# Designs tried in a protein design chat: VHH binders against q9w197. Part 8

Target 1, 300 residues: q9w197
Amino acid sequence: RLRLQDIPALTQDHCRMRDPAEVERIINEFVIGGPERMQIVSDFDYTITKQRTEDGGAVPSSFGIFNACQSLPENFKAETDKLYHKYRPIEIDPHMPIAEKVQYMIEWWTKSGELTSGFPFDQSEIDQIASKYTHALRDRTHEFFADLQRLGIPTLVFSAGLGNSVVSVLRQANVLHPNVKVVSNFLQFRDGLLDGFQQPMIHTFNKNETVLNETSEYYDLVHTRDHIIVMGDSIGDADMASGVPASSHIMKIGFLFDHVEANMKKYMDTFDIVLVDDQTMDVPRTLLSLIEKQHKLNLE

## First folded at step 24 (VHH)

Design Z3
Fold by OpenDDE, look of step 24:
Structure Z3 (fold): chain B 300 residues (1-300), chain A 121 residues (1-121)
Amino acid sequence: as target 1 above (300 residues)
Amino acid sequence: DVQLVESGGGLVQAGGSLRLSCAASGFTFSDSYMYWGRQAPGKGREWVSGIYSHGGSTYYASSVKGRFTISRDNAKNTLYLQMNNLKPEDTALYYCAKERFGKTNTYWDYWGQGTQVTVSS
């Protein structure tokens, strides 16, 4: 049996746990079950990407990458910026019920979609912008995804952002391996012109119900894998695996960066592991290494 | 069923050229983003170049920009990669790939079996 005290990555000061005994229990289940039972569900923005650069710089969101494209109409950029300023505060409002937020998120995406209609757009421009931020992935992300691929662990990047940007960054960062799938909002084209987003709409608060249930195509691919690592940076991300009926053990890893003191309690209540200002993938890699090590021993 | 079959690989001396082809079937080729990737021994997969549908806009990894050219013939359902001024570090198994969309906005890539390119010093 593995003990937390023997796992250095999990005993760091920035690694917080509401219930260490429970975390230890889940880890041992993962190790016993092996990689064949594992799947990963991860957010993208500020989860796979850093929350801050080395010098403390900002990292754009997936939609931010899109919005940075020069060929976009000036009015489009202005209006999307207005929408951001209107709806972002609602999204992150800790006092507003999620049920109420959902309506605003739908409205936000709907209006954004309307703005993305009727003009030509070269998607290679997204590639150009995205190429500048391949370094903005958390440290050792490349190694993490390599581990996942090596172990044959299905990995879902589940993003409420813009999928075109997500895919572009992952591809150019050389981490979009065959075991990686992306669920997100993708641009839709009609007759060569932008025409909103492909349906169904994915927003911050419907990732748990809309895509990963038994009716989803992705579910068919992973329904035999009941050990799940969930990673995210927002409270809503903790529920990304709630739509998976076959789940038996879920490890929820939360990355906490903004307003650490104010958010600590909520994050500790929501996630199994809270990583405070950790811009690396060391903890999830550690978990995989433990699983792999035991798996190799079992094969000998 | 989606089929991607790469060809054109081989042994070439540094500074030489190769032209890879990818024969595509089982989908509307002209509507798909296509790209080339490669994997060197002991290394992970590397994205090389992509070409979008219809307009055919292209983009390249920095490591191959100026040396490689991606193109497509929609009438022949064929993707090409012209590789000039090849270097030993270009040695890899080269894959043809396409984007794939499933239900509920699920995205993944489909890859061919690859063709081996070996560049000798």
Scores: ipSAE 0.823, ipTM 0.930, lowest interface PAE 0.4, mean pLDDT 93
Fold by ESMFold2, fold request of step 25:
Structure Z3 (fold): chain B 300 residues (1-300), chain A 121 residues (1-121)
Amino acid sequence: as target 1 above (300 residues)
Amino acid sequence: DVQLVESGGGLVQAGGSLRLSCAASGFTFSDSYMYWGRQAPGKGREWVSGIYSHGGSTYYASSVKGRFTISRDNAKNTLYLQMNNLKPEDTALYYCAKERFGKTNTYWDYWGQGTQVTVSS
């Protein structure tokens, strides 16, 4: 059995754990179960992309890539900013019940879809802008996705952002391998014009089993895989694998960068591993290497 | 069943040209984003070029821009890659791919089996 003190990547000062014994237990379950029981569920924005770059440059969100396109109507950004200022405070309101928030999220995306309708759009502009940010993925992301492909581990990139941008970045970074699926909001076109987003809408409060349920095509790929790594940069990401059987083993990795002291307790209560200002894939890669090492020994 | 069948590969001397074809079936070709990728010996897959549906815009990896041209014939359900001024580093298995959307906004790519291009010298 593996012990945490023998795993250097997990003993670094920036790697925090509320319950190290539980992390150790889950790692050993993953190692014993092997890659055939594994699945990965990861957010994209500021989870696969960096939260900060070495150069101090901004890393746009997936919608930020879209909003930078020149084919958008001149007033598009201003109108989407108005919607953001109206609905974002509701989304993050700590006092409003989730059921009420959901109604406002539906309003927000409905109006966003209306704004994103009725004009032509050159989809290759997304590719042009995304090409500038393939270097802004967490260090060793290429190796991480290569490891996942080699091990045959189904990998879901689950994003409430814009899937067209997510796919473009992943594809141009050469990490969109056969084992990777993206669930996100995608542009819809009708008669050569933008026609809002494809249904169903994905927002903060349904980025979970509400979208990823027994009837989804993703379920067919992972129904035998009860060892899950979840990666995210916000509290809501921890629930992306909700709905799996209680007997499942889930390792939740949270990337904490902004307002570290203010957010530390909430992240520690929510994620099994909290990585402070870690702009790499080194911890998830270490978990895969431990699984692979034992898997190879078992085949001998 | 979705099928993507690549052809047109072969052995070519540096500086030469080849035209790859991808015959597509089992889906509405004219509605799909299509792309070419390649895998050199001992390397991972590399995206090469993509083309959007009906009259769609194209985009190219920097390593092939100006030398390769992607095109499609929606009437024949066929994707093409015209490769000019080939270099030895273009040696790879070339595969065509299509985007696929499932239920619940699920995106993944579907790949063909590929056609080998070998550039000598």
Scores: ipSAE 0.588, ipTM 0.854, lowest interface PAE 1.8, mean pLDDT 88
Fold by ESMFold2, fold request of step 25:
Structure Z3 (fold): chain B 300 residues (1-300), chain A 121 residues (1-121)
Amino acid sequence: as target 1 above (300 residues)
Amino acid sequence: DVQLVESGGGLVQAGGSLRLSCAASGFTFSDSYMYWGRQAPGKGREWVSGIYSHGGSTYYASSVKGRFTISRDNAKNTLYLQMNNLKPEDTALYYCAKERFGKTNTYWDYWGQGTQVTVSS
């Protein structure tokens, strides 16, 4: 039986936990179950990509990559900014009922689709811009994804951003392995012209049961895998695996780097492990190593 | 039902050329993004080059740009990779791949079995 104090990576100053005993319990359940019961659900923007580079440089979001493409109409960015300024405050409003917010999110996405329609677009521009950011993934992401592939662990990259950008970054970084699936919003084309986004829409408030319910094509890969690591950089990411049975064991890892003192309590209440300004995959990788090696030792 | 069958691999001396083919069936080839990947012994899979369905725009990994040319023949449902000025580090199992979209905006790739390319010094 593993004790938390014997896992050095989890006793580091920047690794915070409200309930270390619960983290310890979940780790031991993961070890008992082994890799065969594991699945990973991770956000992309600022979770697989860094929240900051060592030099303090910015990392664009998946839509930021698209918006940097030169072939977009000259007024596209201005119109996109108008939509953002109208709807973003609604999205993050702490007081508005979720049902009302959903109506505005549908409106936002509908208008974004209309804006992203009726002109030719060279998708390879996304690849050109994305190539600049394959080195802006968290340190040891390549090793993390290689380990997941070797262990046969299904890995879902779940993003409310632009899937074309997500896939391009992952593919060019050589981490888009057979065990990885991406659920996100993808561009649609009709007769060689952009025609908005493929349905159904993914937004902040439906970014949970979209993938893990019984009707998703991902479900068949993961229905026997009730040991889940969830990774995100915002409070909303913590619920990405909410569609699994109540008997499931879920480890929620939150990456916190902005307004740390003001956000610490909220992150600690939401995530099982909060990593402060950690721009690596070292903690998730430590968990995988324990699961693989201690499970094998227990079988012997 | 989906099938991707690669061919054209073999042994070639450094500086030489090979042309790989990928015969595709079981899907609408002309609507699909297609790409080539490779896997060297003891290494992970590496993306090499892709080609989009409309307009035929292409993009290449920096390690092969200028030496490799991806193309497609939608009438024959066939993807090609012309490899020129081959180097020993190009030695790998080369596979073609197609993107696949499921319901709920789920993306994953489908890969062929691959064809071996060996480049001798």
Scores: ipSAE 0.597, ipTM 0.859, lowest interface PAE 1.7, mean pLDDT 88
Fold by OpenDDE, fold request of step 25:
Structure Z3 (fold): chain B 300 residues (1-300), chain A 121 residues (1-121)
Amino acid sequence: as target 1 above (300 residues)
Amino acid sequence: DVQLVESGGGLVQAGGSLRLSCAASGFTFSDSYMYWGRQAPGKGREWVSGIYSHGGSTYYASSVKGRFTISRDNAKNTLYLQMNNLKPEDTALYYCAKERFGKTNTYWDYWGQGTQVTVSS
């Protein structure tokens, strides 16, 4: 049996746990089960990407990457920023019921879609911008995804952002391996012009219901994988695997960066592991390494 | 079923040229973003170049920009990669890839089996 105290990556000060015994239990289940039972579900923005650069600089979101494209209509950025300032506070409001937030998220996406319509757009512009931010991935992300690929672990990047940007970054960062799938909002074109986003709409609060259920195509790919690592930076991300009917053990990893003191309790109540200002993939890689190590022993 | 079959690889001396082909079938080729990737020995897969649908734009990794050219013949359902001024570091298994959108906005890539390119110094 593995003990947390023997795992240095999990005993760091920035690694917080509501229930260490539970975390230890889950880890041992993962290790016993092996990589063949594992799958990963991860958010993208500020999860796979850093929350800050080494110098404390800002990292753009997937939408931010899109908004930086030069051919966008005049005032596009201004209008999208207005929407952001209106709806982002609602999204992160800790006191507003989720049911109420959902309506606002739908409204936000609807209006965003209206703005993202009626003009031609060269998607290579996204590639150009995205190429500048491949370094914005958390440290050792490349190794992390390599580990996942090597172990044959299905990996879902589940983003409520702009999928075109997500895919572009992952591809150019050389981490979009065959075992990786992306579920997100993608641009839609009609008659050569942008026409909003492909349906269905994926927003912050429906990620748990949209893909990881019995009716989804992705479910068919991973329904035998009942051990799940979930990673995210927002409270809503913790529920990404809730729709998996056959899940046995779920490890929820949360990245906490903004307003650490104010958000700590809620994050601790929501995630199994809370990583405070950790801009690396060391903890999830550690989990994989433990699984792999035991797996190799079992094969001997 | 989607099929991607790469060809054109081989052994070439540094400074030489190769043209890779990818024969595509099982989907509407002209409507798909296509790209080349490669995997060098001991390394992971690397994105090399992409080309968008119809007369869409091309984009290249910095490591190959100015030396490689991606193109497509929609009438032949074939993707090409012209590789000029090849370097030993270009040695890799080269893959042709196609984007795929499934249900519920699920994205992943189809990959061919690859063609080996070896550049000797």
Scores: ipSAE 0.839, ipTM 0.937, lowest interface PAE 0.4, mean pLDDT 93

Design Z3
Fold by OpenDDE, fold request of step 25:
Structure Z3 (fold): chain B 300 residues (1-300), chain A 121 residues (1-121)
Amino acid sequence: as target 1 above (300 residues)
Amino acid sequence: DVQLVESGGGLVQAGGSLRLSCAASGFTFSDSYMYWGRQAPGKGREWVSGIYSHGGSTYYASSVKGRFTISRDNAKNTLYLQMNNLKPEDTALYYCAKERFGKTNTYWDYWGQGTQVTVSS
């Protein structure tokens, strides 16, 4: 049996756990089960990407990448920013019921879609912008995705952002391997013009309902894999694997960066592992390494 | 069913040229973003170049920019990759790929079987 004390990456000060014994238990289940039982579900913005650059700079969101495109209408950014300022506080309001938030999220996306309609757009502009931010991925992300591919572990990038940007970054960063799928909001075109986003709409609070249910195509690919690592930077990300059987073992990893002291309790109550200002993929890679090590031993 | 069949690979000396082809079927080729990737021995897959539908805008990885040219013939449902000034580091299995949008906005790529390109020093 593996002990946490024997795993240096998990004993660092920035690695917080509400229940170390539970984390240890889950790890041992992962190791015993092997890579064939594993799947990964990860957010993209500020999860796969860094929350800050090495020099403390800002990292754009998937929408930010899109908004940086030059051919967008002059007022597009301003209008989208207005929407952001209106609805983001609602999204993160800890006192508002989720059911109420959902309506606002739908409204937000609807209005965003209206803004993202009626003009031509060359998607290669996204590629151009995205190419500048391949370095914005967390340290050793490339290695992490390589490990996942090597081990044949299905990986879902589940983003409520703009999928076109997500895919572009992942592809250009050479981490969009065959085992990686992306669920997100993608641009829609009609008669050569932008026409909002493809349906169904993916927002912060419907990730579970839309993708990881028994009716989804993705479910058919991963339904046999009941060991799950979930990664995210927001509280809502912790529920990305809620549609899996109760017998499943889920490790929830949260990346906490903003307002650390104010958010610590909530994050620790939500995630199994809280990584404070960790801009690397070292912890998830460590988990994979443990699994792989045992797997190799079993083959010998 | 989507089918992508690559051809045109082979052994070539450094500085040489090759033209790869990808025969596509099972989907509306003209409406699809297509791209080339490659995988060198012991390495992961690398994105090489992409071409968008209709307008045909192209984009390239920095490692191949200025040397490779992606193009498409919609009438023939064929994707091409002209590779000039080949280098040993270009040695890889080259794949043709197509984006796929499934139900519930699930995205992944279709890949062909690949064609081997070997560049000798």
Scores: ipSAE 0.777, ipTM 0.913, lowest interface PAE 0.4, mean pLDDT 93
Fold by ESMFold2, fold request of step 25:
Structure Z3 (fold): chain B 300 residues (1-300), chain A 121 residues (1-121)
Amino acid sequence: as target 1 above (300 residues)
Amino acid sequence: DVQLVESGGGLVQAGGSLRLSCAASGFTFSDSYMYWGRQAPGKGREWVSGIYSHGGSTYYASSVKGRFTISRDNAKNTLYLQMNNLKPEDTALYYCAKERFGKTNTYWDYWGQGTQVTVSS
């Protein structure tokens, strides 16, 4: 049986746990089950990409990459900014019921799709801008994804952002391996013109089993994999695997960077492991290494 | 059923040229983003170049830009990769790929079996 005290990466000061015994229990369950019972569900923006770079440069969101494309209509940014200012306060409102927020998110999506329609767009602009950020992924992301592929672990990148940007960054970073699937909002084209986004919409409140259901191609790949690592940078990411059986073992890793003191309690109540200003994949990689090595030893 | 069949690989001296083809079937080729990837012995898969259906625009990995040219013939459902000024480090299994969209905006790639390119010094 593994003990947390014997896992140096998990004893560092920036690695916080509300219930270390529960983390230890889950790790040991993962080791018993091995790689064949594992799946990964991860957000993209500020989870696979860094929350900060060493030089203080901005890392754009997946929609930020799109919005930087020069072929967009003259007023496009101004119009999308108006929608953002109208709907973002609703999205983050702590008092509005989720069901009511969903109605506004549908409205926001619909209007954004209308703005993103009726003009030609060169998708290679996304690739050009994305190429600048393949080095803005968390340190050792390449090694993490290589290990996931080698171990045959299905990996879902689940993003409410713009999938075209997500895919471009992952592909150019050479981490979009056969075991990786992306669920996100993708541009739609009709007769060579942008035609909004492909259905269905993905937003912060349906980024869970509402989108990933029994008719999803991803569900068929992972429905027998009941050992799950969830990675995110916001409270809402903790629910990305909520549709799995109650008997499943889930390790939730939260990357906390903004307003650390104000957010610490909320993150500690939500995630099993909270990583403060950690711009690496070292903790997830340590878990994979333990699962592989200790499980293999058990088989021998 | 989707099929991607690569051909045109072989042994080439450094500095030489080679043209790869990918015959595609089982989907609407003209609507699909297509790309070439490669896998050198003992290495992971590497994206090489892609070509979009909308406007036919292209993009290249920096390691091959200026030496490789991707193209498509939608009438023949065929993707091409013209490789010039080949280097030993270009030795790899070259495979054709298409993006695939499932239900609920699920994205993944579909890959051919590949054609071997060996560049001797």
Scores: ipSAE 0.583, ipTM 0.852, lowest interface PAE 1.8, mean pLDDT 88

